Miniprotein binders against q56419. Designs and how they scored, part 241

Target 1, 326 residues: q56419
Amino acid sequence: MEGRTLEEVQEEVFKRHGVLVPKKELEDLAKALEEAGLLLTEKVEARLKEEEEKLKRERPMRLAGLSYPEGEREARAFLEAFRASYPGEGEEARVLLMPHLEPSRVPEVYGAALAALEKTPPPERIYLVGVAHRPLKEKAAALPVPFQTPFGPALPDLPALQALDALLPFELFNTPLAFREEHSLELPLFFLKGRFPEARVLPLLVARRSPELGEALKVVLRDFPGLLVLAVDLSHVGPRFGDTPLTRTLAEEARRRDLGFLERLAEGEPEAALAFLGANPTRIDGVEVVASLLPLLRERKGKVLAHRLDLEAPTLSAVGAGTLVL
Short names: E, the ipSAE of ESMFold2; O, the ipSAE of OpenDDE; V2, 0.75 times the mean of E and O plus 0.25 times the DockQ between their complexes.

## First folded at step 16 (miniprotein)

Design il23 (at its last look DockQ between E and O 0.78; V2 from the best seeds 0.74)
Fold by OpenDDE base, look of step 16:
Structure il23 (fold): chain B 326 residues (1-326), chain A 109 residues (1-109)
Amino acid sequence: as target 1 above (326 residues)
Amino acid sequence: GDLIERLEELAEEVIRYLKEHGEEELAREIEEQIKDIIEALKSGDTESAIEIFTELAETIARVLHRLGAPEELMQKVAWLIYDIARRLGMSPRQIYEIAKRFARAIERG
């Protein structure tokens, strides 16, 4: 609403909703929204500050009872059901690419990830690299605190995080508020913690491609071995993402790009995978993560275990998800 | 807080735990080493302070792990060590080495 006159707002509301809101009511609403907005801004700022202070100690669950069960027993049953949704066998993973999409949308893809984890020896630590859907101060960030899960807290590997920070040209421990509601970490972490309850975690977010992160992690992984997890989605197509409604042609193009990307990663050719996407017209979510982790993905051969392009019917949009082991 | 305050906090946390677990001699040794670090800092000998601190950090990690220290304490100690290392002006390599030694001490314990 910044810069519009009350008359312009009134006209817009009338045009959109066919209701002429009296100017005085709009003034009162604007004042109430300004007062509520100022009060909301101060209250929101105070709340954000409080939340930031809490994030110095722990990251609470945000999606418990929504995307996954809050209770441990129910959470275990949830894991088992997701595993059952994938009929195949997994392979041992040194690198796991898995989705962060709402689990109920792509159960078999998460099931494939669980299948891979069944064949993976319990790691001492998990490097969990998600996508920042909010701006970060730096290209990447970490939150060095326990992440709450139904299986207990996922504890940070502080020594490994500190080692990583030491090798980066920027402060790794930045933008704690970006982690508060970041589902790209929380959702994969549910599955990872459920499978590997004793593993420490390095929760990482990438906002923009950081070659420095990949080079630093390559060094760190030698001294601090662990499982690398890329928590990324694939294509985002349809009206929610600026396209026309999903058509057969658009879906085929999304699938082609998703599979072409994953297959090239499976061949150990991450640069070829990125080059194949070009301008990324189907908006593969994981591009910046993969671009950051090139040194860790090169020459690693693996297998695509699952892929799905899931339709969100209410918006006629679709999101790609995949599971890849390297 | 200043660097000395953080060193004293580290000392307090570690020494308390050690005394509670009957490691009185080791608690005294750690106390002495922290005093030596503080003295080195007061004299302007930052290099000696860093050297003593690096060894102390490894010792603390090893001993606490050996004694089965709670994860909360281990995390607090790790964070204090990291903060102190940064405040000492340790190089990235030196900080990396402390972290590496700390992790290895946990793995071997």
Scores: ipSAE 0.760, ipTM 0.900, lowest interface PAE 0.6, mean pLDDT 91
Fold by ESMFold2, look of step 16:
Parts: C-alpha cells; sequence; structure tokens
Structure il23 (fold): chain B 326 residues (1-326), chain A 109 residues (1-109)
C-alpha cells in the first residue's frame, strides 16, 4: 500500500478477488498494521538496549563450541594442535599481524602466530585491533570490558583505554553493539589469551581509516608498552565478493597482492604497501587498519612467517590470511 | 549538577571501602578533599577543583591498590574518575595525565 490511495487498493482488491472492501475497513486495517509495526519496533529496540547494557559489563563468548572448544582443557589441546600445524620457529614480535578467518581454514597461519608468541616475552597488555563488520558511529571504537574466553576473562586495560579515548577527537566507547558478534577480535583473542593469560587487552575496531587513531596509539604505547596485534584478513576474491568465478589467474593475483603487501610491511614501508595495492582490486581486508596505524608501522622491519589463500568451494571464492612479525 | 553527584558517588565508594578496612583517618582526608573540590566548583574556581581532583585521583588509586581492593571496585572507581575528569572540562592532555597517574599508582604494587 506504499504510495497507493485507499481507493486504488480497494479497486485492485475488487479486480483480483471480486470483493469490495469498504474504505473504513481498509483504514482500520492500515491503522492496525501501523500499530503492530510500532510494537515490533519497540520490542526489537528493547532487546537491543538490553544487550547493549550487558555489553557494558562483559563480552561473552559467541564462538565457543563452533570455532574453538568451550572447555579450558580442550581449548589448550586445541592451541597446541594449531601450533603443531606450523613446523617453523617464530621470532619476537613487537607488532603481530594475524588473521581473523575461521581457524580451521588456515591452521598453519594461526600456528605461525603461536610460534611468534612463543618468542615474545609476556606483555603487560595487548592492543588488539580488528576490523569492524558492523557499523561504528566513528572511525574506530573500543569496548572496555572483560572478554570471556575458555582461558578465563581477558581483562581490559582501563587506564590505557581511557588515555587513548582522551587523545581522540571522537568518542571511542560509543558503539558497544558493534562488538556483540565481532569475530575479528574473538578469534585472535582465543589464541592470544591462551598464550598470555595475564595480559590485559585493549579491544579495538577500525571501520574507516583514522590517522588520529595511529597518532594517539603511538603516544599511548610509549607510556603503556605492550604487544600490538593487527587482526586482519587479506584478499577476498571470487563471486561472493563480486568477481567472476575464481580462476588460477585470479588466485595467483590475490596471492601476489597478499605477499607483496606483507613484504612491504615487513620492510617497514607501510605507505608503499598501501600504494602497491592501488584501488585494492583483491579487497585486502587489512587496508583500513594499516592505513590507521602508519605511525606504528613505519621503519619497523620484520618477517612474513606464513600465508594461505583459502578456497571457499561452495562459493568458488577465496580469502587470504597471513602472519607477519615486526 | 551531575558533576556533584558523581563526586559524591566516588566519595561513597572509596570511603565505604576505607572504613570497612579500618582506615578512618584516610577516609576523613579523602572526604575533606572531595568537599574542597565541591566548594571550589560552587565558587566558580574550576581550576582549583581540577588541581585537587588530579592529586586525589592518584591518591585513591594508590590507596585502594595497597589495600587489595577487588577488581570490580577498581574498575568502578576508574570509570568515576574518568567521567568526573571529562565533566570538569579537563583538557585531553590533563585527562591523559590522570589516566597515566592512575596506572602508575596501580603498578607500584
Amino acid sequence: as target 1 above (326 residues)
Amino acid sequence: GDLIERLEELAEEVIRYLKEHGEEELAREIEEQIKDIIEALKSGDTESAIEIFTELAETIARVLHRLGAPEELMQKVAWLIYDIARRLGMSPRQIYEIAKRFARAIERG
């Protein structure tokens, strides 16, 4: 009935069904539907408000029993299995780039991250920077609450988060609901908390590049030293992402883009890494995070430990994942 | 306004904990400093209120940490301090410094 008069609706009903519905009955029906829609909207809003208030106290596990085990003992065995899938050794990380793709799809990439953490002294805190998959009110956000894991709660570093919020020209804590289902923090956090059970966490999301975030984090990291983690995926190619069917040529291009990006980051040249991607034709997921954090990545040399471009057979599409230490 | 309510809430949380742990003299000193902040605000002397509050925030963090205050109380106090600092109209650098002082006071344990 959008854009139609009651008379037009009445005429159409008569034409199709042979029934003349009085105008008053149509008016009563329209009013009842409007009122029912308002009630449904109010119920949805109430549920979202309730969830938002819960998220202001803690962030529960959403992927336990789906992507990783819920029980602590099983979760530790799970971690060790992933470590074993990467036969190499890591090296100490001041900055770690790791994926947030489903762990079972890229086991050796997560294993490489664990190998790097083995060589990394336990930090006092972890700056965990993921990619927002739901809208944020600002370019970036944080949720300053405990994140539940099978290894116990990952406690927030409140003073560091407050110091960061104070330096930003926007509110950092104003989008709790965006964290409700955000796997880009939860999946990496499982591995990080398992290896650093005493580290506090700054759980951060980037939606759009924010030079202000990088400059503020550079200041905060000087006074609140810790491990910086970029929890990002790489190329997204194939029909699921708007391409033609995945071909060998497209897969090779995605792999070249992923590795060229990572290698330029490993050379301490994050601007060159971004420039290498141009318009980002393979849709590398990490671009907005890297572009935000330029001051923290410049002149920091390191090593690419692992990479995989993983096929999604049902969608004929692929997603890249990598592990980089700086 | 709301700022006074927040200051009173901070006082209530901290002073209750101190009294429960036999720190009556410290509780009185902190109560007096909060009253001084409120008096400065009522007289329009926001700069004095900010100065007293900055020193008080560090003192509260140190004392509660020394007494083994539970994590829930430490977080509640950290949020009250942050909220008060913003409502006082402190500059970004002043608020940053309070957060840094709070963290340093906790780390000394």
Scores: ipSAE 0.698, ipTM 0.889, lowest interface PAE 1.3, mean pLDDT 90
ESMFold2 (binder alone), look of step 16: mean pLDDT 83; pTM 0.817

Design il24 (at its last look DockQ between E and O 0.87; V2 from the best seeds 0.82)
Fold by ESMFold2, look of step 16:
Structure il24 (fold): chain B 326 residues (1-326), chain A 108 residues (1-108)
Amino acid sequence: as target 1 above (326 residues)
Amino acid sequence: GDLIERLEELAEEVIRYLKEHGEEELAREIEEQIKDIIEALKSGDTESAIEIFTELAETIARVLHRLGAPEELMQKVAWLIYDIARRLGMSPREIYEIAKAFARAIER
């Protein structure tokens, strides 16, 4: 009845069923449906508000038992299995780029990140910068609460987060619900917390590039030194992402874009890395994070440790993941 | 209105904890500093209020940390301090320095 008059509904019922329902009865039904719809909307809004208030106190695990084990002992063994998936040695990282793709799809890429962490002195804090998969009220956001993990809670570095918020031209603590299901923080955090159990965390999301974020972080990192982690995936190609089915040519292009991007970052040339992507035809999802963090990436040389373009055979699609140390 | 309520809430939380841990003299000093901040605000002397508050914020962080205050209290206090600093109209740099001072105090 949303686009129809009551007379139109009455006529349709009569045509279909041979019964003329009085307009009064249709009016009563329409009112009841409107009232029921208002009550359902109120219940949904109340549930969202309740979830938002919970997220202002802590962020619970959402992927335990799905992407990683819930129990600590099993989670530790899971971590070690991933390290074993990468046969190489890491290098010390001041900046680490690692994926947020489902870990079982790219085990050696996460293993390479673990290898880098083995060579990295335990930091006081980790600046964990993920990609917002839900809209933010601003270009970027943080959630300054404990994030639960099988290894215990990852505590926020609240003074560093407040220092960062003070320097930004927008409210950093702006969209708690965007963190509710955000795997780009939860999946990398499992690995980071497992290796650095005493590090505090700055859990950050980027929705749209913010040069102001990078400039502010450069200042904050001087007074609050720590490990900077870009938790980003690379190419997204195939029908799930709006392309034709994956072909050898498309896969080769995606791999070339991924590696060219990572190699230019490894040369300390983040602007060149972004320019190499042009219109970003393979949808590398790290671009907004890199574009935000340019001041922290310039002139910082390093090495690509791993890369994989992972095939989704059922969807004829693929997603790229890599590990870069700077 | 809300600024004074936040200052009184900060005082209540900190002073209660100090008294529970035998720090009666520190509790009196902090109570007096909060009263001085409120008096400066009533007289329109915002600059003095900011100066006293800045020193108070560092002192609170150091004392609560030394006494082993639970994480929940430290978080609540950090948020109250941050909210008060903003309501006082402190500059981004002044607020940044308070957050840095808080961090340095709890590192010791």
Scores: ipSAE 0.779, ipTM 0.915, lowest interface PAE 0.9, mean pLDDT 91
Fold by OpenDDE base, look of step 16:
Structure il24 (fold): chain B 326 residues (1-326), chain A 108 residues (1-108)
Amino acid sequence: as target 1 above (326 residues)
Amino acid sequence: GDLIERLEELAEEVIRYLKEHGEEELAREIEEQIKDIIEALKSGDTESAIEIFTELAETIARVLHRLGAPEELMQKVAWLIYDIARRLGMSPREIYEIAKAFARAIER
């Protein structure tokens, strides 16, 4: 916290952890940290241990009442409104790339995902691959517990998760605390569970590119068929991400990179999509996920349904979001 | 706990449920198979233990599913089976096949 405002910390926590900690709680925590030095470390450690033990049983909602409604009726109305925000029709998806950005920022992009899901037969299971905004012990991780949603719990597919773990050279079930507040899973899962209430879920996080994950999933998907969902954002540009304030030139470059990435994925050329980004100067979020899933994306043709570069006016920054079906 | 304790836990959970649902004969058969696994382990015959366990795991999954066992029990059993398989030193392929067999057993 040295030198950062509470707002910056809140934002960082949200970015890193997908939890919007109320400013008051951050203030209380900051005050407590100032007052309690070592005791806070012990208390924080004890709390983290308790949270870790709870995560052995379930993953509670963290963004209910903030990013989406907590109540089922209101949540259904929310889904319908988001679907209505996209005027087009969807396509059947075997692979769905969708955002994990705050839904209110890019409603039509989520609407496009819902449109695709309307054309998709109910899967037995959903492989939900998000981005780890916190460090993982391994390149990838899974949390094999029910995820709470307004539509009831999203139940894990334990056999498929165990099969995946068996094929990986590392322990898949690592870093449970990384899932506690990870919005890259929670936000997409709201839409997915709302559309497919009976589908089992494999909640996966990628921190670093893991070719092993893609190869293992290719085998697993053969025996455990399901919908693959990449929950990723696109470009991150502006002061929040180390750039100058958003300009027309910077926005055009972000859009060019986002669309160029998505279009190459839509052509079934994921390696070309990665190569097109080069050093990834606009910081496309989904790079490590796509790089991990190359075997599953190759030669699959699809369609870009939606794209938006959304301005965050208070920071003059922007985040890209897209929906792609394969 | 050790491998034997996990086997005993699996036995307890499954046998209790089966008895509560009138499947006493099957409960006895499963109990006997678990005893055989434990005996094989105590004698150092890990190969026989793995073989019996592999068949038992599939049977348990199928029977519990058929009886409409609650999700909580199914999850607990799935984890126990997985943990036991790992503790037995089963290969990745063998663990994969158990997981696959479990999935097939619970298909609607």
Scores: ipSAE 0.838, ipTM 0.935, lowest interface PAE 0.5, mean pLDDT 91
ESMFold2 (binder alone), look of step 16: mean pLDDT 83; pTM 0.819

Design il25 (at its last look DockQ between E and O 0.02; V2 from the best seeds 0.00; counts 0 for: pae E 24.3 > 1.5, other shape alone 2.977 > 2.5, placed apart)
Fold by ESMFold2, look of step 16:
Structure il25 (fold): chain B 326 residues (1-326), chain A 108 residues (1-108)
Amino acid sequence: as target 1 above (326 residues)
Amino acid sequence: GDLIERLEELAEEVIRYLKEHGEEELAREIEEQIKDIIEALKSGDTESAIEIFTELAETIARVLHRLGAPEELMQKVASLISDIARRLGMSPRQISEIAKRLARAIER
């Protein structure tokens, strides 16, 4: 990387991938990145600055044509197909937990979310809380811009976002680039916007547990009522995640952890749900979001509508996904 | 086109390894199954292609596991199997079935 020391490259690799390696392996990685055209150059940095400025105006679709159709008519048919993959009925939700896993992998789980939305009166706004897959400058972040969808732009609820920002001990609008490729917002939003085309959105990411976020959201929800959506996945097990190859025993444990977590949330006991996971040995990724939002989850009883531990046969790994209404 | 390229890549990785380990008969069987899948695809018989592919994936996992194939090769083969299943348009039920077969095959 021209103009950079090895220390600067090491820091950038760590920030991008969250990994530090021994010096020789870092040098080999830096060389491979240079040869593959992944070098951080002034041209790359200029493109990132321009993308950041664009993200201050709107967040474009990144997954159209890959995870869902680009065209509105095809997208509506896609929604109906997903609803049909879940033969049950939903229940009204004040809080909805739904996945952000690739939809084609867990169609009945997304179908269950659609069934719940079918029973839910159209909200004025949706508090969409995802999991940050890129580092944030703070514990949580928002991007107060339209998010493009095949159903038109999902408009931000600027008054509610500003009220939330005012109540937090940190700047809420802090990391636009983290939203650029964030599928934990884009994938659930496709389903939410398709069902509630007039609802405004608060697109929120959690990187680390923030009790301040939950307390602030409880206050904001009083003046700006809406649907709270936790867009989270459950267990991550197998070699892709640092385990041995998936066995029946590991899959059964992952399923047990997922369902035990969801059931305790459904009983209105989010602290018990977190305690049940202990050290989180199956790497449920919803933990930071649930831990941040405790004030909004306590005493809310509900129902688990669907769960699936989706097997990634080629990687001998699995990811859990569920739908919970509260 | 792209699907056939992935099938040929899967075949190349597995057959090379099997031949290096003296498993000529298994290598020929796998090559023939790949040809059968490609022929089914060319005739528009996607259901037959999926059936043959499902059995092929299980066979590959079983033989590579029994031969003690390196983790890197197992991961590469697993990724190719996943990519092919996606390109074949396999349903979630079909993908779940192949995953169950692979898990059982590797237990042995």
Scores: ipSAE 0.000, ipTM 0.087, lowest interface PAE 24.3, mean pLDDT 84
Fold by OpenDDE base, look of step 16:
Structure il25 (fold): chain B 326 residues (1-326), chain A 108 residues (1-108)
Amino acid sequence: as target 1 above (326 residues)
Amino acid sequence: GDLIERLEELAEEVIRYLKEHGEEELAREIEEQIKDIIEALKSGDTESAIEIFTELAETIARVLHRLGAPEELMQKVASLISDIARRLGMSPRQISEIAKRLARAIER
C-alpha cells in the first residue's frame, strides 16, 4: 500500500470535503464502488461533461494531499526530503527518464531525478512524456492547458504544442478526459515544477508506439529546445499484473530486465534496449514511450543513477522504477 | 485464473439480468468490455484493465440501479466488484480516489 492508512484517507476526505466517510465504507471497497457507481450514474455523464469543460481551461491537482502536500511550504519540504533520500550527485540531463510510481514507494529514485535536475540548467520548456493508463483516441495526445501544482500552474507551451500538432498525421489534442486523473504526468510534474518554476510544459501521453511522434519531436526540438522527460515505470510483476506472487526468481528476472533495458539506453542503443525485452514478459511500462522516441534517444550516452524494485506487500506484487540521464 | 473467473461471473450475473429486462445492446457492450479487460490482463496491461473495470463497474451500478435491480443482486454484484478490485490490486491511491468520489457524491 502506498504508505497511507485508511484513517489518513478518511481524515483527508474530511478535511477537504467536510464529509466524514465511515471507515467501514472505506474498508468495504464493494460498498464504496457500489455507492460511487450508483451515485456517479446520471450524475457522471453530466459530471464528466462538466469536467471535460473544465479541462478546456485547466487541469486541477488530483493527488494533492494524497501523494504530495497541497501547501507550497510543505511541498518544498517534501522535495528537500526526497532529494536527501538520494546520497549521490546527479549529472546534467538533456533527456531524463524518471518514474511515475507513487513517490513514497521509491523516494531515492525520485531523489536521483532531483539530483540530475540540480545539475541541469533551467530549460525554457519541458517535454513531459507520460504513459496513458486510459485509452486514447489516437496513439498519443496532449492537453494544452495549465496543470495545477503546489508551486503554481505549469503553463503549456502553446507554440511548441501547435508546431508538434502540425507535424503529426493525427490530431494531437484528443481525449482530454484521459488527462483528468493521469498520474504519469501529475507526479513527475510536481518535481519538475518545484525545480523549474518558470519552465513551460508540453504534457504528452503515449498509449501506443508512435514513430511519428519521435520524428515530429526531433523537428520541433530544433526550433523549440527543451528538456525531454520520460515519465515511465519499469517491470510490473506479481498477481496485480497476472503473475504468481513475487519470488526471488521473479524479482531477479524483473531486475535483470529493468537494468538491462536502462543500461542499453545509457549506451545510446534504444533499439537494442527494446530488442532485449522481446515480448516484454515483465511488463516494462515505458516500452511504448521509448519506442515512440527512438530518434531522440539514439547515440545519446548517459548514466543510470538509481533503480529499485518496490514490493507492494498486500498484493505480493512489485514495480520497478529507475532514473536515467542522457 | 481466479480473477478471470470472477470477471466472468460478474458478466454472467449482469448480462443475464440485462437480457431479462430487454437491454440486449447494453449486455453486448458489457460482454465486450469484459473481454477487453481479460485481454488487457493477458497482455500484462493491468492498469488498462483496472480502468476499463472501473468504468464498467460504474456502468453496471448505474444500469442496475436504473432498472430497479433487487437488493440481493446489487449486493452480489457489489461483492464481485470488490473482490475483482482487490484482485486487480487496486492501490490505496485508487481507494482514496474512490473515497473522494464518494465524499463528493454524499455531498450532492
Scores: ipSAE 0.015, ipTM 0.324, lowest interface PAE 7.7, mean pLDDT 86
ESMFold2 (binder alone), look of step 16: mean pLDDT 82; pTM 0.802

Design il3 (at its last look DockQ between E and O 0.85; V2 from the best seeds 0.82)
Fold by ESMFold2, look of step 16:
Structure il3 (fold): chain B 326 residues (1-326), chain A 108 residues (1-108)
Amino acid sequence: as target 1 above (326 residues)
Amino acid sequence: GDLIERLEELAEEVIRYLKEHGEEELAREIEEQIKDIIEALKSGDTESAIEIFTELAETIARVLHRLGAPEDLMQKVAWLIYDIARRLGMSPRQIYDIAKRFARAIER
C-alpha cells in the first residue's frame, strides 16, 4: 500500500464494492502482500542461482532466430551474405577490432571483419574481449565454458584461461551471470566460429580498465599464441544516450571521434587514441577495452577497413561501428 | 580437509578411467603419488606435496590425452588440478606453469 493510508484503501473498497473492510483485515492483507513479495524475491534469487549453475557448464545461444539463423546451413549463407556486403579485400590480423552492434544494422562492417579473417591464418585460439553490459564483481571476467553456436560449440581454452587467472590480482571466473545475455561476445563469436571452427576461445569481458589484464595477456599470448579480438562499438550519441536530439553537427562529431580513434590505433598509438577522446564526449564503447590492452596494441600498425555511424530513427540516436586490423 | 577431498576426487576420476581402459599399473602408480601428496601434507611438508603434484598433473594430462579421454573428463580434471593447485598455496608462477605443462601435454 505504498503511498496510501489504510483508511484511503478502506474508503476506495467501500466505494467500489459496497463493503466496509475493517482496518484489521486490511492490515492482515498488507502483511500477506509483504510476505508474498519476500517469497517472490527468494524465487528470483533461486532462479538466478539455477541460471548461474547452468552457466558453469555451458553458455547457450540467446540470439539465434533473432540476430542470426539457428540452423547451420542458413547460418553459413548468412556469413556469405555479410561477406558480400563488403566488396573490398581484407588484411591479415594479429589483432582484430570488430563491432558487437546488431549485425543487420552494419552489414559491411561485419563483412570487413570476414574479409580480414580470410587473410588470417587459422589460429589455435581466439582471445575474444567484449564489453560488459551487466555488472562484474571485478574489472574483468571470463566464462570458461563452451559457447553454443549454429556451427557447433566454441570450446574454451581452459589451460590458457587458468594461466590468465593465475596472473591476475583478482578472480576472473566469479561473475557467470554477466555472460548470460552478453551480446558483445555472442554476436562476434558467430562470425569468428563460422570462419575458424577449430579455434578454442577465451571469452573475456571488461567493465573497467585493468592495466593488470593487459600485462597478464601479454605473457599468456606469448605461451598461448592466438588471434586477439576487440569486440567493441564506437560512438553512442543522441537522446537514447542522454544527448539532445541527433543533429548533423553531433553526427559529424561522432564520426570524427570514431575515425580519429581508429586511425590512431592503426598507427600503433593507443595512448594517443585515448588522449584524442579526452572525456569521451561521444561515449565510444571501446575505451575501457583499449585502455586495458595497451601493452598488446603499442607499436602495432594496421588499417581501418570499414566504419559506419548507424542511425536509430525511432530514437533520433546513432551508434558507430568499425573494423580495424593490426 | 577440503584440499584432501579434491585430491581424492581427482584420484577417483583418473584411476576409474585408467582401469576401465586396462591401465592397471599406471592407475596404481597414480594412486601411490596421490597418497604421497596427502602424506606430505599431513607432515606439514607443503614443498614436497607441490613438487609431486606438479609432476602428477602433467602425467595425468598426457595419459588421459593419449587414451582419448572425452572432453568432459579432460575439463573436469583440468578444473580439479587448478583448484588443488590454488588450495596448495602455489604461487602465481607455479600455477601458470602447471597450466602451461597441461596444455603442452595435450597438444601432441
Scores: ipSAE 0.799, ipTM 0.928, lowest interface PAE 0.9, mean pLDDT 91
Fold by OpenDDE base, look of step 16:
Structure il3 (fold): chain B 326 residues (1-326), chain A 108 residues (1-108)
Amino acid sequence: as target 1 above (326 residues)
Amino acid sequence: GDLIERLEELAEEVIRYLKEHGEEELAREIEEQIKDIIEALKSGDTESAIEIFTELAETIARVLHRLGAPEDLMQKVAWLIYDIARRLGMSPRQIYDIAKRFARAIER
């Protein structure tokens, strides 16, 4: 946690809240926090320890009232509005790739995910694989506690999580603090819990490609069937990510890479999808997740339901989002 | 806590619930099995302990599910079983098997 650059914090806040906080404001805030002694190592450590202890019991909502409504009634209306934003029909999903971007930025993409979920029989469990935007002790992690949502707690599938841990060469239950504010799980989970209130969840994060995770999950899914959800974003281009301001050429390249990636996944060729990206110059977020889950994606044919490259006007940057069913 | 303490905690949670629901005979059986596990551990017979525990874990899961045990208790029991399994030095396959049996017991 020590070494987050202001840029990383800015990116995280933006990813979480859809708000670009100017670097200067973050600098001022950091300075104010430092001056207030809140950045004092001891107080921070004590607070982190307390937060870690709380995470042994539950993961509270962090984005309620910001990215989605806190109240159940309002949350249901929110779901319906997002579904309405996608005019198409979904398809049954065994694997769902959906975004974790701020929902308001790509409503129709989330709407497409909801459309797919409408055609999907209620799963007993959901394997929700997000992207770790913070370092993990291991390549992947799980948090085996209830995740709070406006629809009630998303309960963990402890037996399935334990089975997965047993098959991994590393401790799955690591780095609980990485889950505290991880939006890549919280945002998709809102939609998933709203649609499947009785489904248990396996909240997973991937920091680095783990072939072991995919192989283990392949075995686990046989004995513990469920819906696999990849909560990933696509291209990240523009000044926030080290590029020039968004141009037509840059946007076309981002779209080309996003769609080329998704289409190859839809064809059941995840290795070809990864190879197509090469060095990943447009920084597709989901690469490490897909690379970890290759055994589960191979030979599965599906359909791209939605794609959007969303402009963040204040930074002239853009983030790609897509919905894919397999 | 040590392994014995965790076994005793599991026993206490399960036996209390069973007695509250009129399952006195089953509570006695579970208590006896936990005692047998502890005895096996004290004698150094870890293999017997693992065997008895594996069957006990499934029985606990099935009975609690049948009785409609609350989710908080089910989760607590699942974690205790998992922790005990690890502390027993159970192999990945054995832990996987317990998890699988537990899941099957609560799906019916």
Scores: ipSAE 0.811, ipTM 0.922, lowest interface PAE 0.5, mean pLDDT 91
ESMFold2 (binder alone), look of step 16: mean pLDDT 84; pTM 0.828

